# VH-VL binders against Putative hydroxypyruvate isomerase (Gip), part 19

Target 1, 264 residues: Putative hydroxypyruvate isomerase (Gip), of Drosophila melanogaster (Fruit fly) (p36951)
Amino acid sequence: MALKFAANLNFLFTERATSIAERIRLAHQNGFRAVEIPYPEGETSDVVSAVKETGVVVSLVNLAFDKSDDQLRFGSTSVPGSEKLFRSQLDATIDFARQVNCGKIHLTAGLFKGGQESDYTKTYTANLKIAADSLRASKMIGVIEPINKYAVPGYYMNSYSKAAGILADVAADNIQLLADLYHLQHLHGNVSKTLEEYKALIGHFQIAQVPHRHEPDVSGELDYGFVFKALQEFGYDGWIGCEYKPKTTTVEGLGWVSKLGYTL
Key: E = the ipSAE of ESMFold2; O = the ipSAE of OpenDDE; V2 = 0.75 times the mean of E and O plus 0.25 times the DockQ between their complexes.

## First folded at step 8 (VH-VL; framework fv_remtolumab_arm2)

Design E2 (from D3 with heavy chain S109D; at its last look DockQ between E and O 0.62; V2 from the best seeds 0.00; counts 0 for: pae O 2.8 > 2)
Fold by OpenDDE, look of step 8:
Structure E2 (fold): chain C 264 residues (1-264), chain A 126 residues (1-126), chain B 107 residues (1-107)
Amino acid sequence: as target 1 above (264 residues)
Amino acid sequence: EVQLVQSGAEVKKPGSSVKVSCKASGGTFSDYAISWVRQAPGQGLEWMGWIIPYFGTADYAQKFQGRVTITADESTTTAYMELSGLTSDDTAVYYCAREANEFWSGYYDTHDFDSWGQGTTVTVSS
Amino acid sequence: EIVLTQSPDFQSVTPKEKVTITCRASQSIGSRLHWYQQKPDQPPKLLIKYASQSFSGVPSRFSGSGSGTDFTLTINGLEAEDAGTYYCHQSYSLPYTFGPGTKVDIK
């Protein structure tokens, strides 16, 4: 099965475009057939227009978040006391996702800023259950992502075992695991066996080289020639998010696709 | 608090070049995009271009393409704007301005000018 | 490029009166519109970011509103120190562009 790649527009084309809509157009111009985007606060209409104009698939949308709050800027889903905010963000994100025909939402967990971790776990689990019901009604799935401390210090969801436990408690088939290989390598290593272990839970993939989070063909800890073959054997038929920082420019770095024997 | 300190006033002849510096302090240089904006006497603000030190890439307004060069030195946290082929129309106060954007993380996207240099007056006269 | 226009070009206002400045974009820019205040012989200072968010240290009498193509800066109760020129700025796409400015004088 041929691998499919989506441009993560939090990371790609940021050196040339300042709006999500413009980044969508750039992605399209450079051959991408799909994109991953943040919730485009204040720009939803423009993004909808850009998606319609280009015809690109929106493969993933991040949950709306509060940029003005230090704890909530990475999500509200796990933060005790922010249940109402989470609900409003969820509703807004679902509404937007529907407009761009996106069926997958990253339910960002937020930061652990002290207190009892068990309270965050309780809140996260409860909110994910709510999300599962809402997403199901819209024929969508939610994904949760373990993120390493070097990328986001204090991020609540920082372990694959933790994620597995949460997903078990949520017990909804439309809440799944986002496996970002960059984070996976930092958190666990042993990529092949880890993917095997959590195969049944994984619903989305993202890629970047380690440790500097650049393109797959940049020198690093992961052999993406091998890794991509492993993903093919894995049987993943969804879009793989290119969530890497271009070493130079996005366009100059895209040579990795053909170099490794793939196409966008 | 981030501060931007620019080089001093310049007096130039037509046809010459000018290079203005902008020293940034009080933050991580890689978290910034540095724009250059000029203002002719009694006129409005005109964006010239920007550089993202993290990427080492610069973009320019079409009006200045081929005549302006923006560079950055991360070791000294200093941005530079060089303008060649000067005419009297280039007489203006030139500002550097910062956009706080965490390009290293990719999680934040801000493009407001939250900090400005004090300005550099460039006078072009025969 | 995106063209920004402002209205009015100039206004002289009595202290404590309400001031309203409008900015219009040639196309939709969402909320990527910012307001700056500039006083003579000084660089611009950020007042409002992203249409309606007050920048740190900005007095509460300043507020912004709007989305898409039409935006408004409001000064509720003009103070003498508020004399200056106000510019809108779009960061939706490159090249960045500014409005022509609105000069506010105190009567």
Scores: ipSAE 0.700, ipTM 0.875, lowest interface PAE 0.8, mean pLDDT 94
Fold by ESMFold2, look of step 8:
Structure E2 (fold): chain C 264 residues (1-264), chain A 126 residues (1-126), chain B 107 residues (1-107)
Amino acid sequence: as target 1 above (264 residues)
Amino acid sequence: EVQLVQSGAEVKKPGSSVKVSCKASGGTFSDYAISWVRQAPGQGLEWMGWIIPYFGTADYAQKFQGRVTITADESTTTAYMELSGLTSDDTAVYYCAREANEFWSGYYDTHDFDSWGQGTTVTVSS
Amino acid sequence: EIVLTQSPDFQSVTPKEKVTITCRASQSIGSRLHWYQQKPDQPPKLLIKYASQSFSGVPSRFSGSGSGTDFTLTINGLEAEDAGTYYCHQSYSLPYTFGPGTKVDIK
């Protein structure tokens, strides 16, 4: 089964378009059949229109954020005292995801900014249980992503073992792990063994080369020829998010797809 | 806090070119877009184009396509705007402006201009 | 290319009165509309970003509203230092465009 690639629109086509709706159109024009997008606060109707116009699959939506708050601008899910905000953000994101037929939501954890980490873990686990119920009612899954400190300093969800422990406590089949290979290499390494270890939990993948977060085929720590074969053996049939910084431009950098033996 | 300091006023003859510089200080240079905006005497603001220094590529308003070149030099943290084929209609104050957000901050990327250079007056007289 | 229009072109206002400036886009631009104030011989200064978010240090008498095609900047209780020209700016698509400006004078 051939791998399927989605354009992450926080990263790709940013040099040519400013709105999410226009980036969707550019992704479609350049051969992408799927995209990953943030919750498009302030432009949801324009994005819904662009999705209908192009027919792209929306493979992942990030939970709505509070962009104005230093602690909450990377999510609310783990943050004590923000439980009502989290629920309103979840409801808004599910409503939007339904309009674009997206079945996966990234439940962004937020920043640890002091206090007891155990209180964050309690909040996170409780909010994920609530999310599991709401998402199941809409036939959706939630994903959680361990993120390295160089990308987002202070991000609460920063360890694969922490993620696995929390998922065990949540005990919901529709809350799964997002394995971003860029972050995985920074946080854990030992990629092939780590993929085997967490296989049962993983429900989504994202890619970028390490250390500069460029296209998969540039010089770096990860052999994506090997990694992609491992993902095929893994049996993953979903979309793989291309969440990387183009080394030159998005379109000039797409050669890796055919070079590594795949198609968009 | 970012500061943008532009080169000084210029007087040019019709048919010549002008190159205006915009030196950025404070913060990372390469990940933020720099736009050029001009204002003719008594007129409104007119966006000319932008560059993201990281990509090294620029995009231009249709009106200026073919006459304007926007570049960036990361080693000096300086953006440049060159306008060729000058006419008296090009007499204006030329501003550089920086976008508030780096390019991979999409959840928070509003693309407003929170920092502006002091402006460079270009006078084209025949 | 997205055209922005502004109304009124010019407004002479008594101090402490309310000023309302409108900006209309030729197509939906979501909330990607920003407001700037420009005084003579100065660069523009950001007031409101993303339709309604106040920029740091901007007095609370300035507020913005709207989405889609219709946007409003409000100055609730005009002060003498608020005289100047106000521009809207869309960042929805390239090329970026500005409205033609609204000049506000003190009566």
Scores: ipSAE 0.745, ipTM 0.878, lowest interface PAE 1.4, mean pLDDT 92
ESMFold2 (binder alone), look of step 8: mean pLDDT 89; pTM 0.921
ESMFold2, look of step 9: ipSAE 0.651; ipTM 0.840
ESMFold2 (binder alone), look of step 9: mean pLDDT 90; pTM 0.928
OpenDDE, look of step 9: ipSAE 0.253; ipTM 0.725

Design E3 (from D3 with light chain S93R; at its last look DockQ between E and O 0.63; V2 from the best seeds 0.00; counts 0 for: pae O 3.3 > 2)
Fold by OpenDDE, look of step 8:
Structure E3 (fold): chain C 264 residues (1-264), chain A 126 residues (1-126), chain B 107 residues (1-107)
Amino acid sequence: as target 1 above (264 residues)
Amino acid sequence: EVQLVQSGAEVKKPGSSVKVSCKASGGTFSDYAISWVRQAPGQGLEWMGWIIPYFGTADYAQKFQGRVTITADESTTTAYMELSGLTSDDTAVYYCAREANEFWSGYYSTHDFDSWGQGTTVTVSS
Amino acid sequence: EIVLTQSPDFQSVTPKEKVTITCRASQSIGSRLHWYQQKPDQPPKLLIKYASQSFSGVPSRFSGSGSGTDFTLTINGLEAEDAGTYYCHQSYRLPYTFGPGTKVDIK
């Protein structure tokens, strides 16, 4: 099967556009058929318009967040005492996702900033169960992502084994694992065997080279020629998020697609 | 609190170049985008371009393309703006301004100028 | 580029009076509109971000409203220290652009 790639607009086209709506247009102009986006606070209508105009698929939307709080800017889902906020953010995100026909939401966990980790686990599990019900009603999937400490110090969800445990406790088939190969490599490597081990849980992929988080064809720890073949063998038929920092410009870097024998 | 400190006033001849520096302190340089904005005497504000140190890329207003170069040194947390082919029309106060952008997180970005340098006066005269 | 216009260009106001400044964008920019105050020989200072959010340390008499193409900065009870020029700024699309400014003097 052919791999499908989506532009993560937190990372791509940032040098040419500031609004998510404009980045969507740029992505489309450069051949992308799908995009990943943050919750576009204050720009929801414009993004909806851009999506309709271009016809691109929104493959992933991040949960709405609170920019004014240092802990909550990375998510409220695991933060004890923020249950009401989480619910409001979830509802807002679902409403927006529905408008752009997005069926997948990244349920960002937030930061662990002290206290008992068990309290965060309890909160996270409870909120994910709530999310599962809400998302199911909207025919959506939620994903959780282990993120390495070099990218986001203190991020609560920082382990694949932890993620597996949480998902087991949540026990909902529409809450799945987001495997970002950049984070996976930083966390524990052994990419092929890790993918095999967690295959049943994985519902989304994202890519970037390691350690500098550039394009797949840039020199690094991962052989993406091999990795992409592995993903094909894996049988993943969803969109793969291109969440990398362009080494130069987004457009100049897109040569990796054809170089590695793929198309957007 | 983030502070931006710019280099001193410059007096230049027509046809010459000027390079202004902007030293950032009080925050993580990689979390910023640095814009350059100039203001001619008695006139409004004009955006010239920006650089995102995290990505190492810069972009410029079309008016200045080919004549302006914006760079950043992460080791010294300093941004630079070089303008060549100076004319009297380039006489202005040049500001650097910060946008808070957490590009490393991949979650959100902001694009308001929440911090400004004190300005650098550039005078171009024969 | 996105063009911003402001109204009025200038106004002289008695202390404690209400001041209203408008900014219009040539196209919809959502809430990506910011307001700055500039006093002579000083850099601009951020007052309002994203149309209606007050920046830290800004007096409560300053407020912003609007979305899409029409925005308003309001000063409820002008103080002498509020004399200066006010600029709107859009960050929706590059290149960034500013309004031409509104100069506010105290009578």
Scores: ipSAE 0.137, ipTM 0.682, lowest interface PAE 3.3, mean pLDDT 93
Fold by ESMFold2, look of step 8:
Structure E3 (fold): chain C 264 residues (1-264), chain A 126 residues (1-126), chain B 107 residues (1-107)
Amino acid sequence: as target 1 above (264 residues)
Amino acid sequence: EVQLVQSGAEVKKPGSSVKVSCKASGGTFSDYAISWVRQAPGQGLEWMGWIIPYFGTADYAQKFQGRVTITADESTTTAYMELSGLTSDDTAVYYCAREANEFWSGYYSTHDFDSWGQGTTVTVSS
Amino acid sequence: EIVLTQSPDFQSVTPKEKVTITCRASQSIGSRLHWYQQKPDQPPKLLIKYASQSFSGVPSRFSGSGSGTDFTLTINGLEAEDAGTYYCHQSYRLPYTFGPGTKVDIK
């Protein structure tokens, strides 16, 4: 089964455009059929128009977040005391995702800023159970992503073991794991065995080369020729998010797609 | 807090060029866009261009395309703006300004200018 | 490129009164409109970001509103120290552009 690639617009086309709507147009112009985007607070109408205009698939939307709060600027899902905010953000994000026909929401965890980690885990589990019900009503899934400390210091969801334990407690088949291979290599390694171990939980993939988070074909720790073959054998038929820092520019760096035997 | 410190005032003759520096301190340099904005006496603000030091290439307002070069030096955390073919219309205060958020910090960046240099007065006279 | 206009060009205002400044964009810019205050011989200072978000340390008498093409900066209860020139700035698309400015003087 051929792999399908989406442009992550927090990272790609950033050198030429500031708004998500303009990045959508650039991604489409350069051959991407799908994108991943943050909740575009204050710009939802412009983004809906850009999606309609281009026909791109929106494969993933990040949960709405509070840009002004240091602890909440990477999500609210795990943060004790933000339960009302989380539900408001979830409702807004579901409404937007419906308008762009997106079926996946990244339930960003937020930062651990002290207190008891067990309270964060309790909040996270409770909020994920509530999210599962709301997302199911809209025929959507939620994903959670372990993120390494070098990328986001203090991010609550920072291990695959923790994620698996929480997903077992949530016990909802529409709350799944986002396996970002860049973070996976930093946090766990042993990629082929890790994919096998977490196969039943994984609902989304993202890619970047390790350690510098560049294109898949640059020199680094991961052999993406091997890794992509493993993803094909995994049987994943969704979109793979290209969440990497272009080594030069986005467009100059797209050669890896053809070089590794794929098309956008 | 980020501080932007610019080079001192310059008096230039028509036809010459000027190169203004903007040294950034505090925070990571490479992932923040730096813009140059000028203001002629009694006039409004005029965006000239920007650079994201990570990419090393700049984008310019059409009015300045071909006369302005914006560069960055990672090792000194300094951005530069060079304007050539100076005329009296180029007499202005030149500001550097930095965007609030790292480009890949996980933010949906707003791209506002939360930090400004003190300004560099460039006077072009006979 | 995106053109920003401002209204009025000038306001002379009695202290404690309300000041309203309008910025209009030539096309939709979402909420990517920012307001700056500039006093003589000083660089601009960020006042309101993203249409309505107050920057840290900005007095509560300053507020912003609007989205799309029409934006408003409000100073509710003008103080003497608020005299200066106010600029809007769009960050929706490169090239960035500024409005022409609104000068506010104290009567």
Scores: ipSAE 0.604, ipTM 0.836, lowest interface PAE 2.4, mean pLDDT 92
ESMFold2 (binder alone), look of step 8: mean pLDDT 90; pTM 0.924

Design E4 (from D3 with heavy chain N101D; at its last look DockQ between E and O 0.61; V2 from the best seeds 0.56)
Fold by ESMFold2, look of step 8:
Structure E4 (fold): chain C 264 residues (1-264), chain A 126 residues (1-126), chain B 107 residues (1-107)
Amino acid sequence: as target 1 above (264 residues)
Amino acid sequence: EVQLVQSGAEVKKPGSSVKVSCKASGGTFSDYAISWVRQAPGQGLEWMGWIIPYFGTADYAQKFQGRVTITADESTTTAYMELSGLTSDDTAVYYCAREADEFWSGYYSTHDFDSWGQGTTVTVSS
Amino acid sequence: EIVLTQSPDFQSVTPKEKVTITCRASQSIGSRLHWYQQKPDQPPKLLIKYASQSFSGVPSRFSGSGSGTDFTLTINGLEAEDAGTYYCHQSYSLPYTFGPGTKVDIK
């Protein structure tokens, strides 16, 4: 099965454009058939227009956010007392996702900023159950992502074991794991066995090289020649998010695709 | 918390060049875009160009293309703007301004200028 | 290049009155419009970011609204220290552009 790559627009084309809509057009012009985007607060109409104009697939949308509070800047899903805010953000994100035909929403966890972790886990589990019902009604899935402490200090969802336990408690087949291989290597390592262990839970992949978060083909801890073959044998038929910091520029750095034997 | 300190006022002859510095303190330098904006006496604000130090390449407004060079030195956390072929029309206050968010947080970034240097007056006189 | 226009170019206003300044973009820029205040001999200062988000420490009498092509800055209850020039700025695409400014004086 051929691998399919999507441009993550929080990271790619940032040197060329400031708006998400312009980055969508640049991704399309440079051969990408799919993108990953944040909820484009205040710009939904522009982004819908750019998607319609280009025909790109929107493979993932991040949950709507609240930038006015540092704890909520990286999501509300785990934050105690956030239940009303979370439902409002989820509804807005689902509505936007329908307009761009996106079937996956990253339910960003938010920051742990003190108090009892058990309260965060209770909130997270409850909000994920609510999300499961709403997403199923819209024929969508939600994904949760373990993120390493070097990338986002204090991020609540920070281990694969915790993610698996919470998914078991939520018990919904449309709430799945986002395996970002950059974070996986930092958090766990042992990539091939970890992919096998969590195979049934994984619904989305993202890639970057470790430790500097550049293109897959730069020197680093992960052999992406091996890893991409493993993903093919894994049988994943969705989009793989290219969430990396270009070492030079986005377009100059795309050589890894053909060098490693793939096409956009 | 982030401060931008610019080099001092300059008086230049027509046809010469000027290079203005902008020293950033506080926060990570390489990940934030720095713009240069000028203001002629009694006139409005005019964006000249920007650099994201991480990428090391700049982008310029068409009016200044070919005359302006914007650079950054990560080791000294200093951005520079050099304008060549000066005329009396280039008499202005030159500001550097920094964006609030990192370049790789594009969606989370609003690209507003939350920090401004104090300004550098450049006078071009014959 | 995206052109921003502002209206009015000048207002002379009695204290405590409401000031409304409009900014119009030549194409849709989403919510990527920002408002700055500049007092004489000072650099501009950010007031409102992303159309309607108040910057830290900005008095509540300042507010922004709009999206797409039409935006407003409102000063509800003008105070003497609010005299100055107000600029809109778009960050939707490069090159960035500013509006021509609106000067507000105390009558």
Scores: ipSAE 0.674, ipTM 0.862, lowest interface PAE 1.8, mean pLDDT 92
Fold by OpenDDE, look of step 8:
Structure E4 (fold): chain C 264 residues (1-264), chain A 126 residues (1-126), chain B 107 residues (1-107)
Amino acid sequence: as target 1 above (264 residues)
Amino acid sequence: EVQLVQSGAEVKKPGSSVKVSCKASGGTFSDYAISWVRQAPGQGLEWMGWIIPYFGTADYAQKFQGRVTITADESTTTAYMELSGLTSDDTAVYYCAREADEFWSGYYSTHDFDSWGQGTTVTVSS
Amino acid sequence: EIVLTQSPDFQSVTPKEKVTITCRASQSIGSRLHWYQQKPDQPPKLLIKYASQSFSGVPSRFSGSGSGTDFTLTINGLEAEDAGTYYCHQSYSLPYTFGPGTKVDIK
């Protein structure tokens, strides 16, 4: 099975373009057939146009967020008292995703800023159940992502075991796990066995080298020659998000694809 | 609060080069993109280029390509703009400006100039 | 590059009057339009970001509106300290570009 790679436009082409729409065009020009994007606040129409123009697949969209709030900027889904905001963000994101024919939404959890963690868990679980119903109606799936504390200090969803527990409680087949190998390695390593353990839950993959989060062929803790073979054996047929920081420029770094024996 | 402090005024001859510095304080240098904007006397604002220290990459307006170099030193949280082949048309106040962006998180892109240096006057005359 | 135009070029206004400045983009830039105030011998200061969001510390008399190609900066009740030049700025694509500026004087 051939692996498919999507450009994460939070990280790629940021040195050359500021708008998501322009980054989409750059991704397309450089051979990408799919992209991952944030919710493009204030740019939704332009992004829709860019997607139609290029024909790229939008493989993942992050949930709309509140940039003006320090706690909510990484998501509202787990934050007690923000249930109404979450619902509005979910609706907006679903509407946009529909316009670009994206069937997968990253339901960002938000930050734990104090209080009882159990309250965040309760809120997160309840909101994910709501999301499951809404997404199902739109033939979409949601994914949750464990993120390491070095990347996002205080992020609520910071454990694979925690994620598994949440998903068990949500009990919806259209809410799945996003396995970012960069975060996985930082959190607890043991990549191969972890993927086996959580195989049934995983619905999306993202990649970056560790510890500096560069391209897969850059020196680091992960042997991506081995890892990519493992993903092929895993049987994953979705888009793999390239969520890495280019060591130099995005374009110069794309040599890893052919170097490792793959194509975009 | 983030502060940008630029180097002092420069008087240069035609054909020479000038290098202006911009020291950032009060924040994480990696959270910023540093742009350079110049303003000729009595004229408007002109964007020259930027650098993203987090990525270590710079980009320039086509008008200045081949003549401008923007660099950053993360250890000193200082950005630099060097302009070569100076002519009288380059006489201007040069500003560094910060674009707040959490490049490390991968969730945000903010490209407004929320902080500016005090400006550096560069005069090119025979 | 994206070209920004402003109107008017100059205004002389009596204190407490309403001031309206427009900025037009050569193509759609969504909400990636920002407004700056510049006084003589000072760097520009951010007033409005992303078309309508007030920057911290900016008086409530300043407001912004618009999306796509047409944007407006409004000063409801001009104060003497508001004299200066106002610039719009697009951050939709590189190269960044600015409007030519609108100079506002106090009568």
Scores: ipSAE 0.405, ipTM 0.771, lowest interface PAE 1.9, mean pLDDT 93
ESMFold2 (binder alone), look of step 8: mean pLDDT 91; pTM 0.938

